# VH-VL binders against Proteasome subunit beta type-11 (Psmb11): the designs that were tried, part 12

Target 1, 253 residues: Proteasome subunit beta type-11 (Psmb11), of Mus musculus (Mouse) (q8bg41)
Amino acid sequence: TTTLAFRFRHGVIAAADTRSSCGSYVACPASRKVIPVHQRLLGTTSGTSADCATWYRVLRRELRLRELREGQLPSVAGTAKLLAAMMSCYRGLDLCVATALCGWDHSGPALFYVYSDGTCLQGDIFSVGSGSPYAYGVLDRGYHYDMTIQEAYTLARCAVAHATHRDAYSGGSVDLFHVRESGWEYVSRSDACVLYRELQKARSLEQELEAKACGIYPEPATPQGARECKELFVEQEEVTPEDCAIIMKTETM

## First folded at step 1 (VH-VL)

Design zb07 (framework fv_zagotenemab)
Fold by ESMFold2-Fast, scan of step 1:
Structure zb07 (fold): chain C 253 residues (1-253), chain A 124 residues (1-124), chain B 112 residues (1-112)
Amino acid sequence: as target 1 above (253 residues)
Amino acid sequence: EVQLVQSGAEVKKPGESLKISCKGSGYTFSDYWIGWVRQMPGKGLEWMGIIYPGDSYTKYEKNFKGQVTISADKSISTAYLQWSSLKASDTAMYYCARTPDYSYELGWYYMDVWGQGTLVTVSS
Amino acid sequence: EIVLTQSPGTLSLSPGERATLSCRSSQSLVYSEGNTYLHWYQQKPGQAPRLLIYKVSNRATGIPDRFSGSGSGTDFTLTISRLEPEDFAVYYCSQSTHYPYTFGGGTKVEIK
């Protein structure tokens, strides 16, 4: 699995490979690893697709209830904190999942990393999955906040394609999504091998990426200066363990 | 100006193949599921199946799996419904429709924009 | 499969009158999470269906407020508070709670 997301001047990019496991050491293409939560919010998945889909169904339902109560959807930060609290209630169960929430709210583009232990971090770049060290190699070389939309698309595609070439558990195609103020857009699905071949033609870029890939970026990787959700979001209602039990019970009965 | 435009009426003989189309415009085609609905003459509506054009993932209703093929070409914003060998019982109006929700579960879906329909008549 | 029974089969009414259409399900349409996936569509002669109401009571974009949906469990109602000339059509209920997804047989609302 290789998923990545980054925040830039024109929104949030989310991208993922499409390889899925069908059984013992067998891989099926065409897994969806970027899942819309609502019009201005996407979630990435790492772990089993079924576990991640379950969490996003629970999250979507809870966001609808809160919209009815408050007259507006929670902020991306509030949503990330909610998801972290929900996942934390089931810590130690068979639901170990890492995800990035990619959205646009009243403060503009927002990106958060959430891990199954309750970790919640705001940042500008996140990559998750077995391919993430390789994706970070590409992202570190090419990322800057002021890049153009086309530069962002190219960077995301190259990062996932590079990771699929080097990571045995990633492959297939590259799904690319862009979250704007107007909502999310599914930009493309592109064959990873074709993208990697095109990357190899850019000789100086590939050599620089290989030099960067020699550096190890641990998962979950946190950009320098990333802030915990707790520092950003002090006014919203907290989810209790009892609330978590009720929410999950309604989804998994 | 979101719209789905379907191909024109078809008159076919039993055993012939047929492929009808549904072209989306005014929105990002690959972001929305396209469903197919059958309406037999003088009867109600039947859900046939759904496709996500972004990756051509399809899900068929049980009664239609193996009877038809649903496909899409996102480069031209077009979804297709195809028969390898038509039967008289395939005579019906066929609608394509857009669902706004991107989800693995069909239980979330409702159809917000519909094509005008393609009348398929199969007779000897 | 879930059978949706619509009644009456035909309603003969005049413009300005209230129309009440029933849809009854052979089993509960409440999904495990508590939502009910029952929807209403309008079809005029020679035209494609049009979404009116989704998930029991939510009015679709562009649908006038004279249309309202209500109900729970197995019993659902579509109400048109004051019929306009353009409202004479066939109305279908549909469920997407249980596979296979199904439509009702339709209620024809016609001019008396």
Scores: ipSAE 0.000, ipTM 0.393, lowest interface PAE 14.7, mean pLDDT 78

Design zi01 (framework fv_zilovertamab)
Fold by ESMFold2-Fast, scan of step 1:
Structure zi01 (fold): chain C 253 residues (1-253), chain A 119 residues (1-119), chain B 107 residues (1-107)
Amino acid sequence: as target 1 above (253 residues)
Amino acid sequence: QVQLQESGPGLVKPSQTLSLTCTVSGGSISSYYIHWVRQAPGQGLEWMGSIYYSGGSTSYNQKFKDRLTISKDTSKNQVVLTMTNMDPVDTATYYCARDWEYGSYFDYWGHGTLVTVSS
Amino acid sequence: DIVMTQTPLSLPVTPGEPASISCRASQSVSSYLAWYQQKPGQAPRLLIYDASNRATGIPPRFSGSGYGTDFTLTINNIESEDAAYYFCQQYDNWPYTFGEGTKVEIK
């Protein structure tokens, strides 16, 4: 599993792979790991996705009852504290390990991490699941609060795709969501293999263009012998936001 | 107490744009989703997309994302489905349906409107 | 996409007999499964949600059961007015998907 979320100037992004934890005997190629809670709130799932989805269903009903009683939905912070308390109350059931709540309330974009031990943390970036170390590698390089919407989409897709490629327990597609003041949007579902293939094509093209550029600038001749053609060495990099930007430009065409 | 009613053209030519309206009436004031579901003659049901009635946020079945737009006009209590480049295979009865629990099941349906795509 | 498979596709029954329709998901949908009834020329009507909860106004002869990948709709003591198509639907994963439908015919 790889899930991530980050807060930025234009809202909160949530993204996840679609590989399901359904057991040894049957392949489960697609699973929904980002669950709508209400119009301005999404939750990610980690651990047993079915158990986490059950928690979000219970949470949705509780928030609906509170809205009917009080005339307004709780804040994202209030909701995160409620979820943490609920998980702590039912701790013995081992139903859900970790989650992120991604929302927009009267204070603007808000992001919270909730763990089954009752931990509730506010932050700007969270990634959860077996692929999270790989996702953090990409996020740490590309994240800044003032990034554009397209930069945020590119960063999120590439972080999940990279984690999916590197982590044996992540796979399938990349689901991308954006929480704005107007509510959440399901931006896309993109095959992780396709994203990686486009990344390889972009890298190959970039290497070819660099080689041709070097060829345009011939080295000065020496009096002692003919010029030898210099060998071109291109270092292979980890997936970066720049690599992902090339993929995204290719995909949208 | 909640009622949904679809309206729009019964006949669309290939390559034209379809526009269907779902009018919502009755019931208590509350946040819910409106979904569009279609059914080809003699076939099963196919989910197309949804919109959160209060906020306007949309979700689409990726099969239709390049052609499908769902929007709302809360002053008229309406949700609008717009689909470009219609093809004969898009001939179907189109339903709007309400989802009470934030993206769950469809508790109320409109009567449906048959759209035939033919020259 | 999650594929929903219904069995049987056609089910002739005699009034008073029980009828059972099976729905199988290609992957686990937990309890996020609904059943709908559709009579000729009409919109679908919600019968069962969350696998086993009857919708408001639905007679107690209708019941649902199952979890994960295997689900059953049961109509006990079937009546003539129950002649209709029946569809299952999963709402665990996007896109939402329906079974092919089962036609229940009264003999």
Scores: ipSAE 0.005, ipTM 0.463, lowest interface PAE 10.8, mean pLDDT 77

Design zi02 (framework fv_zilovertamab)
Fold by ESMFold2-Fast, scan of step 1:
Structure zi02 (fold): chain C 253 residues (1-253), chain A 120 residues (1-120), chain B 107 residues (1-107)
Amino acid sequence: as target 1 above (253 residues)
Amino acid sequence: QVQLQESGPGLVKPSQTLSLTCTVSGGSISSYYIHWVRQAPGQGLEWMGSIYYSGGSTSYNQKFKDRLTISKDTSKNQVVLTMTNMDPVDTATYYCAREGDYLTWAFDIWGHGTLVTVSS
Amino acid sequence: DIVMTQTPLSLPVTPGEPASISCRASQSVSSYLAWYQQKPGQAPRLLIYDASNRATGIPPRFSGSGYGTDFTLTINNIESEDAAYYFCQQYDNWPYTFGEGTKVEIK
């Protein structure tokens, strides 16, 4: 699983892969790892998607009851504290759930990390799941609060794409969401294999052009098997904002 | 309101290629998946494949993978299903359907369907 | 492939009584299950998504429940216009698969 979220001038971005674990000879189920809680609140999931979805159902129900009683939804901070309290009550059930809550309330864009031990932390960037170290490599390099909407979308897609290459438990497609004052929007689903292929082609072309200037020709790569998307990314170098710009240019054409 | 409409030949001879078009009107589907689903007379529904409209990435039911192609024509707001080597068992009503936004992910909008008969 | 099994295949009901249709998946599909209604000569119509959420315009007499492998569609206070085929569909795993369908007949 690779999920990420970050807060910036124009809202909160959330993105995730869609892969679930399966056997070598069967198709892997697509899963939703970014789940709407209400009009201005999204949650990301790690651990098993089923466990996380269950918690968000309980949370959604509790928030609706509180809205009916009090006339308004709790703040994002209040909701994060509520989720942390609910999860900590089940400590000792060997339940390991980590989430990022992405929302917009009376104070503007807000982002919280919540862990099953009751941890609740406010921040600007979070990535959770087995692929998160790889996503952080891309996010830490490319993130700044004042980035444009297009820059934010590109950064999120590239971070998840990089993580799906490096993490055995991530893959499939990249789901991208944007939380604004008007509510959340499902921006796109992009095939991770397409993103990887474009990145590999861009890097291979640059290397081939430079090598041809010196009289060197690399041997063509041959994709193979059910995991070909991960095998198409030959170099182990981190995805850069420049590489992501190349992908975006190709995708919009 | 977004509407989907299938069109194509009602009759195809065995071994020929089928081409069906799904035309979109009333709104944008650029950030949506469009699926093809068929239903043989008196039978249930069978998923064939999909295309992500903006990016063009496709997924196919392995049963059809070696003879099915799904493509798009953005200038005409159309998704095209092409299927080679048609057989009488391929006689069915063919539907295109939109996979809903993230709240639904189910097929929230369907075309009316087009009956394709495979016969000599 | 995930196999979806519906029971019963035929369900005769009297107007005003409740009707229930079961759908079983061969492996867990979490909540990624939809229910569709299809009347003769028409395209399927989405009734329920995410196991229990009603689609836009669907009357409150339709409800869904379940998680994992066992799901139920319930039609309370059934009306004559509800005579149709009903099928479940999982969208957790590719390829997407449908149940064989249940024919609801008004007595």
Scores: ipSAE 0.005, ipTM 0.468, lowest interface PAE 11.9, mean pLDDT 79

Design zi03 (framework fv_zilovertamab)
Fold by ESMFold2-Fast, scan of step 1:
Structure zi03 (fold): chain C 253 residues (1-253), chain A 121 residues (1-121), chain B 107 residues (1-107)
Amino acid sequence: as target 1 above (253 residues)
Amino acid sequence: QVQLQESGPGLVKPSQTLSLTCTVSGGSISSYYIHWVRQAPGQGLEWMGSIYYSGGSTSYNQKFKDRLTISKDTSKNQVVLTMTNMDPVDTATYYCARGEYYDSLPYFDYWGHGTLVTVSS
Amino acid sequence: DIVMTQTPLSLPVTPGEPASISCRASQSVSSYLAWYQQKPGQAPRLLIYDASNRATGIPPRFSGSGYGTDFTLTINNIESEDAAYYFCQQYDNWPYTFGEGTKVEIK
């Protein structure tokens, strides 16, 4: 599994691979690892999507009841703390281990990491799952808060695709979501192998262009060098081409 | 109760763009998702995509290769499906259906009556 | 995609007898499974959601059971009006997928 999310000027991005498990190494049908919780909140999953979906279902019901009672949905922070408390209560069970909550509330774009031991962290970048070290490598190099929307989409797709190439438990396609003030949007599903191939081609081209830009192209020895030697000998009647050859051999230049 | 009604052309030529409208009436729908599901003659059901009615967030089955767009017109209480480059294999009855508030894609508790779209020259 | 397999595809039954339709998922869908009834020329009608919860207005002769990969729709004391196609649907993972359908026919 590789999931990631990051907060930036235009919202929160969430992305995930689609590889699932049938209880064996065999590849299974595409899996949904980014789950809508409400209009302005998405959750990512680790482990099996079915187990995580059960917890998000319970969470959704609780959030709806609180909205009806209090007249507004809890903040993303409040929701993250609620989920952490729920997971901590059931710590003895094998449940959804780690998740990122990606949302927009009265304070703007918000991102939280929640772990099954009750940990709840606010941040700007999180990646979860067996592929996360590889995703972080790409994210750390490319991320900045003022990214354009297209830069953010490209970064997210590249990070997941890179992770799927390195992690045996990730693969398939890349699902990409964007949370804005207006709500979440399912941006695309793209084949991870195609993305990785395009990444490798782009990297090779960039390296080639950088090598050419920084490279020193020494000019080949000009025929003028040989002619200047002969001209020197002609002007100095006592000097022969053989003398010139000896000088060039013993004295470079 | 909530009612959904599809409307649009019954015949579309190959390579043309299809536009179907789902008109929603009845009980509260502002917090619900509206889905599009199609069924080819004599065949099973296929989920196409959805929109969160009040917010406008969309989800699509990637099978449709960027041909599909779902939008809304809140002043008319309508959801619109637009699909480009229609092909005879797209001949089907198209349904709009309502899904649960916090999970756009679970199960469909209310359906429109369906509209048959034939793609032929 | 999660593949939903229904058996049987055709089920002739005599009025008053029980009928059972099986639905198997290619991977676990927990309890995120719905059943629909569709009569010719009509839209599907929700019967069961969350594997075993009967939808509003659905007669008690309809019941659902199962968890994980193996699900059953049971119609006790079948009536002639129950002749229709029946579809299962998983909503655990995208894209949401349906079974092939079972045609229930009255003998």
Scores: ipSAE 0.000, ipTM 0.467, lowest interface PAE 10.5, mean pLDDT 78

Design zi04 (framework fv_zilovertamab)
Fold by ESMFold2-Fast, scan of step 1:
Structure zi04 (fold): chain C 253 residues (1-253), chain A 122 residues (1-122), chain B 107 residues (1-107)
Amino acid sequence: as target 1 above (253 residues)
Amino acid sequence: QVQLQESGPGLVKPSQTLSLTCTVSGGSISSYYIHWVRQAPGQGLEWMGSIYYSGGSTSYNQKFKDRLTISKDTSKNQVVLTMTNMDPVDTATYYCARDYSGEWLYGTFDYWGHGTLVTVSS
Amino acid sequence: DIVMTQTPLSLPVTPGEPASISCRASQSVSSYLAWYQQKPGQAPRLLIYDASNRATGIPPRFSGSGYGTDFTLTINNIESEDAAYYFCQQYDNWPYTFGEGTKVEIK
């Protein structure tokens, strides 16, 4: 698995490979690893895609209820804290291990990493899965906050395609999503092998531009500001064990 | 309930440009793709292209690459299909459809317009 | 482009009997396959998504199965109202492609 997301001037990018595993890494269904939560929020998946989808379904229901009560959807940060609390309630179960929430709220583009132990971090770049070390190599070299939309798309595709080439457990296609103020957009699905070949060919013809876009040439370090979710809010409604049970039962009904 | 409705001319002459409008009511389409799918008389369905409504990003079937444009109207509830150089083989019922997004559903079409028949003839 | 091939193209069935329609993809589409029903003069209606999941409001007599390149739509205990065209659709890759359609005729 390789999933990545990064925040930049024009929104949040989310991208993922489509390879799935059910005990055989060539015979399993293609996987959708970026899941819409609502109009301005996407979630990435790690671990079992079906379990992650279940958690996003539960989250989506809770967000709708909170919107009805308060007249507006929670912020991306508030949603990330809620997801972390929900996952913490069900720790030890075979559920989604790690995810990134990619959204746009009143503060603009926002990106959070949430782990099953309740960890919640705000940041500008996250990659998850067995291919993530390879994706980070590309992202760390090519990312900067002020990149254009096309530069962001190229960087995301390049990072996933590179990880797919290097990681035996990533493959298939590259799904690319873009979250703007207007909402999320499914930008493209590209075959990873074709994309990798095209990028290699482009690099030979336009070495400076393509290599920089893919992070092959060193770039000045772009500050990656990671902050605990707690540092963003002085107060947050806690999800109780009873709330967790009710939310899960609502999904079943 | 979400409803989609196509409107446009029923007859187009060969070499002319077709313009069809899809009007959406009863629900949010800002986070959805709106697709155009056509069906020639007695034939199967053919996907033509799509637009992400809020962002305006488009995707086209390569078969139509140089003559198809999908755009949104300045009014927030309309999507427009424009196809140049119409030919009698383009005679078909044209549908707009909403791509249902969520977990495993995007890429499927859960809400369809009623369809509009376009005949290309002199 | 991924080519979707349906068999049979025409399927006469007697009420109460099961009907099965096959769909083959020219390359693996994993489980990203949908089935639609279309009655004369009407728009298609989504029956099955992700190869085997019934869409909202679809009767349990409709079921889907398959993975990769070979898929089947089964209508158990067919009713007269099920006379219609049935189409498969892959949504693994653009362009999205449909099968030729199968006409189910009730005798």
Scores: ipSAE 0.005, ipTM 0.469, lowest interface PAE 10.7, mean pLDDT 78

Design zj01 (from zi01, 13 letters changed; framework fv_zilovertamab)
Fold by ESMFold2-Fast, scan of step 1:
Structure zj01 (fold): chain C 253 residues (1-253), chain A 119 residues (1-119), chain B 107 residues (1-107)
Amino acid sequence: as target 1 above (253 residues)
Amino acid sequence: QVQLQESGPGLVKPSQTLSLTCTVSGYSFTDYYIHWVRQAPGQGLEWMGSINPSGGSTSYNQKFKDRLTISKDTSKNQVVLTMTNMDPVDTATYYCARSEYDWGLFDYWGHGTLVTVSS
Amino acid sequence: DIVMTQTPLSLPVTPGEPASISCRASQSVSSYLAWYQQKPGQAPRLLIYDASNRATGIPPRFSGSGYGTDFTLTINNIESEDAAYYFCQQYDNWPYTFGEGTKVEIK
């Protein structure tokens, strides 16, 4: 699995490979690893789509109830805290789910990383999955907040395609999403092998013509600028024993 | 008011290239993906591929990847399916259908066009 | 590919009776399942999406249920105009796949 997301001037980009379970001689069905939560919020997933869909269904229901109560959806930060608290109720049940929440709210583009142990971090770049070291290498070299929309799309495709070439557990196609103020957009699904070949051609052409190219092979890097959700001091309702009971009922039904 | 309409030849000879056009009306052409789905006589539905009319990006069922190209003409509100090396087994009714984003959820379909592959 | 299996493949019913069609996925598709109706000589029409939500203009006699791998389409008080093929479809994983179809025949 390789999923990534980054925040920039024109929104949040989310991208993922489509490889799922695969036997040696069995065709692997494509998998959706970026899941819409609402009009201005996407979630990525590192687990099975079924496991993550359960979390996102419960989250959607809770967000709708809060919107009715308060007249507006919670912020992306508030939503990330809520998801982290909900996931912590499953701590110790071997539900190892890591996700990035990609959204746009009253404060603009927002990106959070949430892990099943209750970890919640704000940042500008996150990549998750077995291919993430390779994706981070590309992202750290090419990313800047002021990049154009086309530069952002190229960077995301390059990073995932590079990761699929290097990681045995990633492959298939690259799904690309863009969260704007107007909502999220599914930009494309592109074959990772084809993208990687085009990147190789671009690199060869750049050497010949002094042109700009993607696909440099840097060493893996850790994400910079990550902040814990608690540091944002946004008021949100705490997860209650009743919330955990609701999650348990949803999971067992 | 939303309409999708397929057009193209009803008969194709083996080894020839098929070209079908899907013309849409009643909505903003660039706001919805267009998919191609076929149905062999007396059989089930088979998803072939899709295009994002805004950016031109395409997705193909791997079964058809080597033979299938989907393209667009925004000025005419048209999506074109091109499939090379037609075989009698490709005899089917071909539909275009729209979806929001690349969700494979098809809210409107064309009427379908029967393509027979024979000499 | 995710394989969608429908049962029964042929379903004769009398007007006014309920009809049920089952759809089973070879792996979990969560709630990303749709049902389509296809009348002879016509294109498919979306009936149900997200396993249980009726599409615009679909009469309340059509309902869907299920999650994961097992899904059911129910038609209450079946009318003669409901004679058609019915297909389930998953849209959780690409490529999108359909069931074989169930032919509902009015006796």
Scores: ipSAE 0.006, ipTM 0.432, lowest interface PAE 12.2, mean pLDDT 79

Design zj02 (framework fv_zilovertamab)
Fold by ESMFold2-Fast, scan of step 1:
Structure zj02 (fold): chain C 253 residues (1-253), chain A 120 residues (1-120), chain B 107 residues (1-107)
Amino acid sequence: as target 1 above (253 residues)
Amino acid sequence: QVQLQESGPGLVKPSQTLSLTCTVSGYSFTDYYIHWVRQAPGQGLEWMGSINPSGGSTSYNQKFKDRLTISKDTSKNQVVLTMTNMDPVDTATYYCARDLTYEGYPMDVWGHGTLVTVSS
Amino acid sequence: DIVMTQTPLSLPVTPGEPASISCRASQSVSSYLAWYQQKPGQAPRLLIYDASNRATGIPPRFSGSGYGTDFTLTINNIESEDAAYYFCQQYDNWPYTFGEGTKVEIK
């Protein structure tokens, strides 16, 4: 699996490979790893699709109810804290799920990393999955906040394509999404091998990727420089022990 | 009142191009995906493709990719399905449907459908 | 593509009896499964989404269950107006795919 997301002047980009395993350990031809949560919010998936689907189902339901009651959706930060709190309620189930929430709210583009142990971090760049060290190599070199939309699309496609070439557990196509002020867009699905071959035609870029591959270190569990949700000064969305009990009663796997 | 209405020719000759229009009303056009689904006489439902009316990004069933284009006209609140090289096996009722998948449910409102017969 | 298989394809029932329709996915679709009802000459109507949630206006005799690859639509105390085709649909992955459909007939 290789998923990535980054925030920039014109929104948040999310991208992922499409390779996934079937029950017999045979790779399935296509899998959707970027999941819409609402019109201005996407989530990436990592771990088993069953685990991720459960959390997004619970999250969508709660956000629908809150919008109906309050007349507006929670902020991206509030939603990330809510998801982290929900996952923490289930920590005894040995779930190992890492996601990035990619959205646009009143403060503009927002990106959060959420892990099943309750970790919630705000950042500008996240990559998750077995291919993430390779994707980070491309992202770290090419990213800057003021990049154009076309530059952002190219960076995302290159990062995932490079990761799929290097990581045995990633492959297929590259799904590209863009969260803008107007909402999220499914930009494209492109064959990863074709993208990588096109990348190789640009010798300067190919040489840069090779240099990065030589210097790539294993991804830290928690990205350096990310801010914990506890340090954020936005409205807190909190799941109480009572809320956890209700969620457990109504949400059956 | 939320409404989706398909319109287009009821008869298409083999090898011709089909153009169907889905006109929406009663909600914000750019807030919902629009899907095209067809149903051959006496058969099941077949998903063809979808469009995000906000940005115009599309997804197609690979079976139709070479022949199918879905586009939008925001000024008219319309989504257009264009399919080239029609064949008698493409005879079906064509539906457009609104999608709220991001809230956990798929196609909640459908048009009435329009029957397209492909024959000479 | 994810293949959706419905069983049975034809289901004759007597009014007042319960009816159950099964849907099996070729791979896990988690809970991203919907059920539609289609009466002759009409567009499909959403009945159930997220495997078990009833859509607005759908009577409580309709219920859905299941997760992963095995799903069931249950119509408890079936009424004559429930004679229709029923389709399951997965929306976990593109392309979206439907089951072949089950024709529920009143005896």
Scores: ipSAE 0.000, ipTM 0.457, lowest interface PAE 12.1, mean pLDDT 79

